# Ledger of designs, part 10: VHH binders against TBC1 domain family member whacked (wkd)

Target 1, 363 residues: TBC1 domain family member whacked (wkd), of Drosophila melanogaster (Fruit fly) (q9vgl8)
Amino acid sequence: MATAPRSLDTISLCSTVSSCPDRNGFYGGFQRTDKPKEPLSKAQIIAREKKWLYMIDNWSIYMSKNYKKIRDRCRKGIPKSVRPKAWFYLSGAYLLKKKNPNVYNELLEKPGNPTTIEEIKKDKHRQFPFHEMFLDEQKVGQIELFNVLKAYSIYNPKVGFCQAQAPIAAFLLMHLPAEDAFWVFVSVCDVYLQDYFIPGLEVIQNDAGILEGLLKKTCPPVYRHLQKHKVEPLLYMTDWFLCAMTRTLPWETLLRVWDCFLAEGIRVIFKVALVIIGASLSRHKVRKTCTGLCETLAVLRSPEEHIVEEEFIINNMMRLNLRVEDFQIEHTRQKARRAKQKAQQEAESSGSGNGHRRNMPTL
Key: E = the ipSAE of ESMFold2; O = the ipSAE of OpenDDE; V2 = 0.75 times the mean of E and O plus 0.25 times the DockQ between their complexes.

## First folded at step 1 (VHH)

Design p5 (framework vhh_7pa5_2)
Fold by ESMFold2-Fast, scan of step 1:
Structure p5 (fold): chain B 363 residues (1-363), chain A 122 residues (1-122)
Amino acid sequence: as target 1 above (363 residues)
Amino acid sequence: QVQLVESGGGMVQPGGSLRLSCAASGFTFSDYYMSWVRRAPGKGPEWVSTISSSGSTISYADSVKGRFTISRDNAKNTLYLQMNSLKPEDTALYYCARDEYYYGSGSYFDYWGQGTQVTVSS
């Protein structure tokens, strides 16, 4: 039986997995293998870059009067050279940074909560260990990751630190200088994934119910299969939502999903989840082999490569006939259901319940 | 890669005892809250017990309180469940589960083992 390497140094990694990083900075590749895709022509790339730079120069006008153009261009994929600046503007981080001059540096000067700092230190080494930015503790990426997470824990003490935040911060640092990455990270945690990281994780429990309701509408046979085998959404969707797909999707797919996510919000994560679930379990033959909870979870936690391919995810996400109203209806329904369940539990409690905030999915 | 491998299940008579073990690998075991979860035939998963990363905070489901004891050995990367006074109602697949967020944000299970079968019958 195999054991983990004793020491992970740059020389050992280069000789073992690859002597050079790929174009995205990874030694030995990223998460899942990306399928080869013919690149856009140089002329097409330049044309798209010019359109994005023009939109950014006129950002307030596009945001207020022509948001459809921003959305449509995000769905096509943001050019690599413009992506960091586009994400900075899409997230509203540009405004946050302007309104809070020197705040990031001021947060870094503070000592922070000692317990939270220890928790961040325990977790930081697990983020993309084969990326050139994160190969050892003295690399700039590891230092910047610690700084962003520390600064945020002080900025929002109601959250402090949640493990799911680390892959998001690391991912942003691969695209943005530390201070800019920090303000995008603040927006992602406080706006896009609002209250997701608050102790008790109540929002993700509500969103699990929303996902289930949307699945009942979009793919009833799959919904029935999950109900039959008592497959609760939190068992497979928690990582997808809390980490905004950063631990789930191949690199190129992840970039395309984030282009859409920053333009359209959490609805994109729901749509990606529905595509993964539907494509994984829509075939009757596959559902027949999934005779129970464990078999179904194995399929959902390791979807086939073609399902997480860039064009497959984006095209099928766009084909979902879901309106903003569909999400609002499910949100209202699930919020009412959860409030009713909590009131009932509190009324029936004899005071002999468990002593901590551990939550597990219920169906 | 995270792996959780349960063992110690089997058949036992009502009133008997079993000790379940879970061997953890592919992560820093001492950094995580760990839980036992069970699934009876035709039922959804039922949370059984949780233990904090250091072992100082422990919780049990009311159905097993006073009969089951959760413990861990961080030096051996192993989680245990000592089950005493077993009842037919305890018959289930028992899963070792890793809690994703022990950093004051509540806990959700991000990894489950394959389970070990416990059958309580005469």
Scores: ipSAE 0.000, ipTM 0.227, lowest interface PAE 16.5, mean pLDDT 80

Design p6 (framework vhh_7pa5_2)
Fold by ESMFold2-Fast, scan of step 1:
Structure p6 (fold): chain B 363 residues (1-363), chain A 121 residues (1-121)
Amino acid sequence: as target 1 above (363 residues)
Amino acid sequence: QVQLVESGGGMVQPGGSLRLSCAASGFTFSSYEMSWVRRAPGKGPEWVSTISGSGGSTSYADSVKGRFTISRDNAKNTLYLQMNSLKPEDTALYYCAKGEWELLPYYFDYWGQGTQVTVSS
């Protein structure tokens, strides 16, 4: 049934909706989980919880002298009960909140930019439409979502509001009280996804090139297939990166990826993307059936269920032989290439010879 | 399941007109922006036009402004593209696409199967 790409925002009369929510509050949609609970024993869960609480109590020491232990524990998955507190600390939001007492409430009292406020209002009803917090406009989640996005647009007016921010804010509100969610959201937008949401989309275009370069290194046959059929990364990876996988991955996988994302940053999103692309297109048999752009996009936008399963993504992400230096090399190359391309486009447009149209003053 | 089915393509002489239709199903059509995207032989996809969920706002690529008109009938879950003053360079496979946001005009949640438009003398 791989006829069209799927999206978390899709509202359909044909979607199966249950009368009862699942354990995570979903009445339907692709993130609803009817599978059994985590296979770890209660004793193992308690042991991991104790390790996380100890680490949080000694957070500055772990961050400065034992970051590897934080990273390794995130890769194992953070226990459900401590995940909100862990994300609050991993993101640095605990310091942001402490440094800025009452700022969130002060921002909420401000009127904001009227145009930006209208843009936020248009988007809030589209986030997680099958989740108990966001089912309709009367739900507290939609009110909190509006508040977080409004507050951020005032806090960072250079960005204002970008539609991709809404699913991230909604996702955080499913885990954290509104003010804590706001400060994690600030960190995600201003640090992890730095400059992603600024008009012009320069950063995501650069990162699309980085992804292609990394794919050329890790899976050359897939890279060649995408080049042959002119499959531009922005057509499939834009949602993955701008929304930090919140509209892409099944719920349990998304939680595990965010555990890693908050510890290791954007490199996790690149690695997850490479796993999805590689697992979907590495087999010659599959590439042979993808005769063009649309067939290839259909595969990338609707990967097989097993490819987006929790253990598959995490294990294959960890198996990627990519170092920090590999990302730095690609970043440098893509930045230089994009600067050259823009200079060439500007030179071409200024040298083309423009016709001048006059306005009709009576119209 | 979201489905988009295009129709109305064909062969036409330069200066002629064609009207494309897209039958949408599997989602609340009136709640989403819809777009037309084309792919010419040997070229990548080119965004053509977008219309808001209510139909109150439209936007067009510079190459088609003044010649093409996008419209929708929310009661029939159908998107339209009226193409006038067709040129040989309008020859392409035309796709109906469900647009999720304005951030990137060519970013689309769902694509249809496409309908072929050929403009030749």
Scores: ipSAE 0.000, ipTM 0.280, lowest interface PAE 13.2, mean pLDDT 82

Design p7 (framework vhh_7pa5_2)
Fold by ESMFold2-Fast, scan of step 1:
Structure p7 (fold): chain B 363 residues (1-363), chain A 121 residues (1-121)
Amino acid sequence: as target 1 above (363 residues)
Amino acid sequence: QVQLVESGGGMVQPGGSLRLSCAASGFTFSDYWMSWVRRAPGKGPEWVSTISGSGDYTSYADSVKGRFTISRDNAKNTLYLQMNSLKPEDTALYYCARGYEDFWSDYFDYWGQGTQVTVSS
């Protein structure tokens, strides 16, 4: 997981840190500056807030009988005042917390794996260093970040700790009290990004293949350019997927993407990736300047500001000519490839076994 | 109220055939992907097959590919699994499920009660 450049470090080299945090708690801004957009009227905001609170009060009914309404409202953007509670419900964390009373506190009292604890301590101070919560190692946020990551490493010892998990946990702590953030984090790591953080990188490698297949369908000229210059997806998409865009997108865009991500899952990350890749390389003039691997990666790792603006990302993600069937077709192709690889390995050795994970609701 | 009711299970000899049916009610059937999932004695659930709402896309577990065929009749709100060349290893309780297996998760929200398939000589 030690592969992605620290985008926050690059920003800090040229930005001036303000003495006061902005409305979102950041000193000097967040990764990229969002362009001001015309705000919703106060009446529109209040109407959306009331609709979200009503949905949350009737959550099981909406999830079972009117999921399309939840999805559509997430795509419009969740009002800032109700977003934390909405994320808690969308992720299923409310059920995890209810099913596991006092488990978070029990995990915190355990010593944990000494090696894993030391790894967490080294990474905690690197996440959003200019945010109010993380500016001082004695601040509540630094303590809470350590606690969430420690608790998770004990909760799921097969994973332990991976560096990419820290920005996700930190991001959630900016929105939720520690215990609630922990259960959303558990859902994100164990459900949304299942097996991503297990040593071996099998899942992200398979997802790289899925992304290539989807790109071949949605933007063939860009696909051909990447193939010509041997630009492997893991060189640009790994941080986008492992961190669920938390190191990539400007703050307002990140919030809008996560509203969709918690409703529709990893397909949202694929769609955002396809928009970034397509918008960055679809123009022939840009591809002409990308004469090789290094030039192409530079473009993909630093897309133009307008490409990562919230309305651009959301509107283009929704306009992608991709159906659920397209993702399933690519997944089936990757399963066939894995089965062929396993059959080859078994021909050279002996024995095999398999099993399915716990069933999850259709989002 | 969402209901999924399986039928068509039974006892057959190796090499035999069975056709499972699942009657769906309480939702717009054609809007949903549907799957068959089985549970063998002493084992966890194993995904068998998935079909899209339109029926245009189907997928199968490698263990059943070429032997089983999933289909649906949206006018009758019914899902089917045609099972040919049955093996003792196919012995399991077969569940109708609303949803599909995704690369990152099993994506099922409703299950039937299951129908037993026993393949023995």
Scores: ipSAE 0.000, ipTM 0.132, lowest interface PAE 17.7, mean pLDDT 80

Design p8 (framework vhh_7pa5_2)
Fold by ESMFold2-Fast, scan of step 1:
Structure p8 (fold): chain B 363 residues (1-363), chain A 121 residues (1-121)
Amino acid sequence: as target 1 above (363 residues)
Amino acid sequence: QVQLVESGGGMVQPGGSLRLSCAASGFTFSNYDMSWVRRAPGKGPEWVSTISTGGGYTSYADSVKGRFTISRDNAKNTLYLQMNSLKPEDTALYYCAKDLEYLFEGAFDIWGQGTQVTVSS
């Protein structure tokens, strides 16, 4: 089942609604910010913008010969003025749109699956309820959100609609016109979060095991605490992964994480998750107050403000000593464990098996 | 060629203070977030602090928060770390870094020699 109904107050216990929107269009909620950042100087902003525009103008060369520079510039944060265009190029959506010039409009003209359409209608009003684009059912944002989700459900009928997709589509519509947002959304669902939204949610179950293995490597005391209290990863990481952090992080942090996510893929979501888990439970005094499952989940679902601040997340994500190979090793281990569990179940159904615990080692 | 030269280390008693400097050359200093990282004897690298390009945002490891202050002078291409209330546990070789990941890939000698801080006696 989907986790889309999750509270938007995950990083604060109380949110006040303002009569005036913030600089990002939020009237309230945990993603509203009333504390300004010190902006880069005008000269520094212009310099970063020029570098990004040059890179986009030479995109194929950078992608093939200097991907590291794209990655490094994403980690610094993409300038607000070029972010939509950068995301459109980073995701490969510009190629998808070019190859399919009228497809989005054709999909909108189709009726779609009636059951799926009803599910979309039921869920769309829950996305960013305090944002100016989605506050009112009559707002263009609500119409465009329905259109993007409907179009995708027809484009990929194997998925149809999953509630976790709605916040992703809404987030993209806050940055891009509807057709461009649709093609970025297609890339995110079909490439970055490949097979995540297929009924049964099998991929996220595998990735929960990968996260556990990486946590054992990066923060053993926290790993041991979670094992002791039987805190299953799916209880805290499902929303983080299926929604690509869109329902979890403060707005400015979310933008910085997505700058990295579109360059480096799902590895970024794993690294952000590891930082949140490690920083939230690293202190012995905090673990002592977490006497069980419920207390531990409360901490993970409401991390301290400084932990979800953008510089903290980005710098600690970069600090993690995890390479592509570490993810590949854990993926291989999870495939082996899955095969072993299936073989064990088949052996037991043949008449010699009895009793059960997971076939996975505690380590 | 990118070059970072750390200085300002030395021996100090517990409770003392030191100010570290990092002189940057070979790149546009003002375009990069800068960090301080330390390596204690027998341990791997530990991130200490980071400062944004304009100096408006800073972050600190929990172990140094409230005692250390990171700052920068973009006109002088120099990064600083003011260390107060020093503890024996702060004894380490201190490095500045333009790209934090290079240190964690075992490439910190590319970023300079570091400056030794010893808190003893």
Scores: ipSAE 0.000, ipTM 0.102, lowest interface PAE 19.9, mean pLDDT 80

Design p9 (framework vhh_7pa5_2)
Fold by ESMFold2-Fast, scan of step 1:
Structure p9 (fold): chain B 363 residues (1-363), chain A 122 residues (1-122)
Amino acid sequence: as target 1 above (363 residues)
Amino acid sequence: QVQLVESGGGMVQPGGSLRLSCAASGFTFSEYAMSWVRRAPGKGPEWVSTISSDSSYISYADSVKGRFTISRDNAKNTLYLQMNSLKPEDTALYYCAKEDYLWFGELLSDYWGQGTQVTVSS
């Protein structure tokens, strides 16, 4: 039974699925229902579209001398008509495709690793099963999804395939033609989420520590609650980071987060995570209800609808008052902590002293 | 010590205008996003507007869009809120806020100011 790995609360289904897809191609909605917001005027939309088209036409100049304007415009939200092209440029995929004009087709002609190919075939049915593009094995989307994941597994054999990659590839295929989606996907996996998908979970373990350190600074009561009930970050943040929120956020919020993610990188995923954690557990009444690990995880895995709303996430992400330097400090701190932990484990395994004698000075 | 001092409030008739100011000290103002938050009598705090450290990102509550304008002067360590077309519903104590803890439940009030009262009477 290959179903999308998410809770019933995020599906918003009673007993039936709609026979008609919504405006974004989903039967029964996308994860959560988006709250209506006041639309921008037609004049405002046109103005933003013109600004984006001009930036793209002058992309190398903006990237080298005025990246701040790219970042700022991403934070305001990219117009829907320009978003696919903007993502293609923001990710650097346009350069990857130019340098490798026939590589995607060449990769598709290769047989690939048989074990990896079987893993991809099994996993494809878990990606957005109610989207018109992926609803049936005969749909073009299912073929394109298989092709992108197969091509990537051959392009980067060190990674091969990881289940968390499939929702990212599927999401990109909803916006881009297969070859363009492939090159954006390559950038996301190799640059934005570098080494996340390599067996061992080393990078995500380090990032879990960074998230804890940032949470301790931004919301100490919530940090203390998680420590008290031994709620390890990997239990709630792994899917958020490995899938770049593609299985977590409602559609309009996900688009706005990805606009920022492609401009500012993994720091955006950290900020979104901090907003979800803080907003979900900041209220004393909610923490009192969360008497242990299971109750706390239930809250974090199914945040209230208002917490994952577009404006709430973006506005609170901007309000965290976290500087680039704060992430660098936590990264350095966590790297040092993990190195110290490894050294202590190695000292213990060496058999230096036994439990018979323990008298070390404490500060 | 972080200090935020709001000013510019007062009594005004519906349709009128007021400009609020917040003088910040005790931290590097130019490195932090700033917000305006209001509290009506008998109600909880309501977020009004946010401006990023460099003014590149600005957002407003739906209730004030098109009527209020947030701005900042990093050289003067001052945050502003220009309020136009004021309504009776805008009557509240207006606070300048540096910390995001306001929206995460338990209020850590040491990082927002004393407030400035705005009263819009018909």
Scores: ipSAE 0.000, ipTM 0.247, lowest interface PAE 13.2, mean pLDDT 80

## First folded at step 2 (VHH; from n7 with T100F; framework vhh_7nfr_2)

Design n7a (at its last look DockQ between E and O 0.01; V2 from the best seeds 0.00; counts 0 for: pae O 14.1 > 2, placed apart)
Fold by OpenDDE, look of step 2:
Structure n7a (fold): chain B 363 residues (1-363), chain A 122 residues (1-122)
Amino acid sequence: as target 1 above (363 residues)
Amino acid sequence: QVQLQESGGGLVQPGGSLRLSCAASGFTFSEYWMSWVRQAPGEGREWVSSISGSGGSTYYADSVKGRFTIARDNVKNTLYLLMDSLKSDDTAVYYCAKDFYSEYFLGDFDYWGQGTQVTVSS
C-alpha cells in the first residue's frame, strides 16, 4: 500500500487583506505593517530633509569631497519625503537621464521582442499584488511596470527580461515617476547588479563563492553547518541577490537596505545576507534541529521576524568587520578556483578523446 | 585639491607596447572608478577603459579590448594602462579621468589629467 505523498498543503497565506492600505500602500502580504514607526521628532525630520536637499543641490561636490557624509546619512535612513530624489541621485540615474534625453519615450514607441513582451505580461501581475498600485491591470502601477520592463528589454537586449527584475522595477515605481524609475532601474541592472541577469547565472555563482568565503570568516560555526549538510549558497541566496532583497525583507527594512545599497553597492546585499544567515543559524540549538538540507533551507528562507527587523539588520550589518579588502581577497580566491576547475575540465575532456582508437581489424 | 598626472606616453612603432601611468592625489583613490580616455587629432574624446576602485572590475572599449589592460595600485595611488599591439589608430592624447561617482562607474568624469601623448608611427 504505497502511501500517497501528502499534498504539500498550499499554505493558503490567508493574508488578511485589509479594506484599507497601510501607510506604504499595502492591503496585505508580509510587507504590510501596522506598527507605528517610532517617530523622529518633527524637528529632526525637517533637519534631515534640509540636509538632504542641500546635498542634492550640491551633489557633485558632496560626492567628490564628502561621500562619507552621504554614506553615513544613508545608513541613518533617508527621509521619506526626499527618498525618491535621493535614490535618483545616488544611483546616478540623474546623469543617465540627462545624457539620454527622450530615450525612454523612444523606447516606449519601439516594438519589443514579442516573446519578451509576453513574458513580461505574464509576470507583471505577480509583482506586489497587495499593493495599491499593482492590484489590477488597470492600475497605473502595472501599466508603468510593463512600460519600464519593456523599455529596458529594448535598451539592453543582451539581458532582455529576467523575472527577477520585475520586483525591482515595481519597487522603484512605488517611489519614482516611470521615467526616473526606468533610469534607476537601468543603473541597478547594468551597474549595481551587473551581469546578474545574463543567462547562466555565472556572476551569481561567483558571488556564491564569495558569500561562502565571507561566511567562513564571519561565522565559522554556521559555515561548518552549511558544509556538513551540503547547503550551497545558490540554494538560498538567489532570491536575495537577484531581487535585491525586494521579496525577502519587511518593507521598512527593505527601504533602509536600499538606502545603503544605492550608496555603497552590492556589498550591502552581501552584508545583509551574512547577517540573516549568521543570526538564523547562530544558535547551537537551532543548528541541532537542522539535521539536513531541507530543514536548514527552511530556516534560511523564513528568518525569524526579529532577524529581519530594520534596526537589527542595520546594526549588525554595520558591526560586520568586513573591509573592502576582504571582498577583494574572496573575489581573487574564487577566480583562481574557477580557473583551476576550468583547466581540470579541459584536461579531462582532452584526455578522454585518445582512448577509443578501436583497432578496426584489417579485413 | 584633486590632481591627476599622466606619464609614460611617447613614440612607438606599430605592434609595440607602452605603459601609461597616472598619479592621483587629493581624494580617496581606492573609492573611485578611474578611467582612461583618449582624444585623437580632430576627433572627440573616446572612452578607452575603466577600473573599479578595488580593481575587481574592468571595462574596455571594443577598439582596445584584448590589447589594453587597465590596472591600479591603490597603495601608490596610481592608475596604469598597459598598451600592447599598438596601432596607428591608437595615436592620441591619453587622459586619466576620475569618475564623479564613488564605487560605481557612471561615465561622468569630474577631474581630468593634462594628458600624455601617444604616437604610433612606423
Scores: ipSAE 0.000, ipTM 0.249, lowest interface PAE 14.1, mean pLDDT 87
Fold by ESMFold2, look of step 2:
Structure n7a (fold): chain B 363 residues (1-363), chain A 122 residues (1-122)
Amino acid sequence: as target 1 above (363 residues)
Amino acid sequence: QVQLQESGGGLVQPGGSLRLSCAASGFTFSEYWMSWVRQAPGEGREWVSSISGSGGSTYYADSVKGRFTIARDNVKNTLYLLMDSLKSDDTAVYYCAKDFYSEYFLGDFDYWGQGTQVTVSS
């Protein structure tokens, strides 16, 4: 099925289901692959596994004194066998779990907010529906997904539940036991995607502006095309950022992106987005056929398969000449824009709405 | 069958206000993001605003932020756009659009109304 959307609704447009799961647990959907991948040699895999296990055993030393090695090894890809433990350490979840030894189980015993519980139930059945863990309500994956999301809504009532969190929690449960997945989820939602899920979703609007500014630097012709046709970034990037690409990328690419994301933070999501936008619209012939809003969005929502392949995404995000200061410049510009909006709101009405300051990761 | 019908357009002076309505039928209105999109003479379509199924989340294009308010009435299956401080640049046909996806805002507008004309002129 060529050029299917990479969203929850692709299920209604795709009828292909296999009797056997692929190597990643998928019976169907766009994230299933029957394409063989030439693996590293077993000797290479074992060597990388040993390096990761040694690094985990000495985690504080590597984080404080040789973070570049952690980053570089994440960029090469984390071996499947150690990836769950590596993510647990990269996210800082191991510290959260040690600080809170019985908290997850205590949260599971509490009644949830009834409105929040209903929202969670609506979302859980739609997460990775062709994956072996989530095929139906009786699968342990949907039960654990409900538990993790309910526990989080009680743990952080400032956020409660945002529908975009469900794909992230489900994705983590594919790799980690429920309690460990919960603490990685807490770290991702509260640190990596800080304030993304606060009701009102104001922070994603700020990051849309940052993405637009970075696109102007990295792909000026594509930026000009989007400006010409008034294609606002929120229209295509909201799902990408709020769900941390979990509904956007082919499985192998998603795993590699998350290896980098947990090491380097949200800059990785920005870089992946810039690669997709730039590569999808870089050809003059493609831009000429994108004569308006809807045609341009269709291209961005259904990138050519080669653009979202593992090696293309990883290699091109590394080739982007974006330094930490480039992100900080755009973050500062958006803070100034927000301050101006707050001052205008206070001048035009009694009691203007409060802004929220977002921090970009630094070196 | 999805049906969207806009109304409330008209001629208004700069600084004036208008309230657009869009009557929706043929789908479970409260479960979908809804949007306003406009098209000025000789230009392409420009996204204006979007609202979640519950009404709890709203987005606005920078060109209208602070002047326009999107709202919905899920009992009457009606989408609204309250336009204040209108400028000549707001002159356009305004369309009500349904998002293709019901759970998250994706900006894939698969159904459109016929549009209602808004003209801002002295």
Scores: ipSAE 0.020, ipTM 0.574, lowest interface PAE 8.7, mean pLDDT 84
ESMFold2 (binder alone), look of step 2: mean pLDDT 84; pTM 0.848

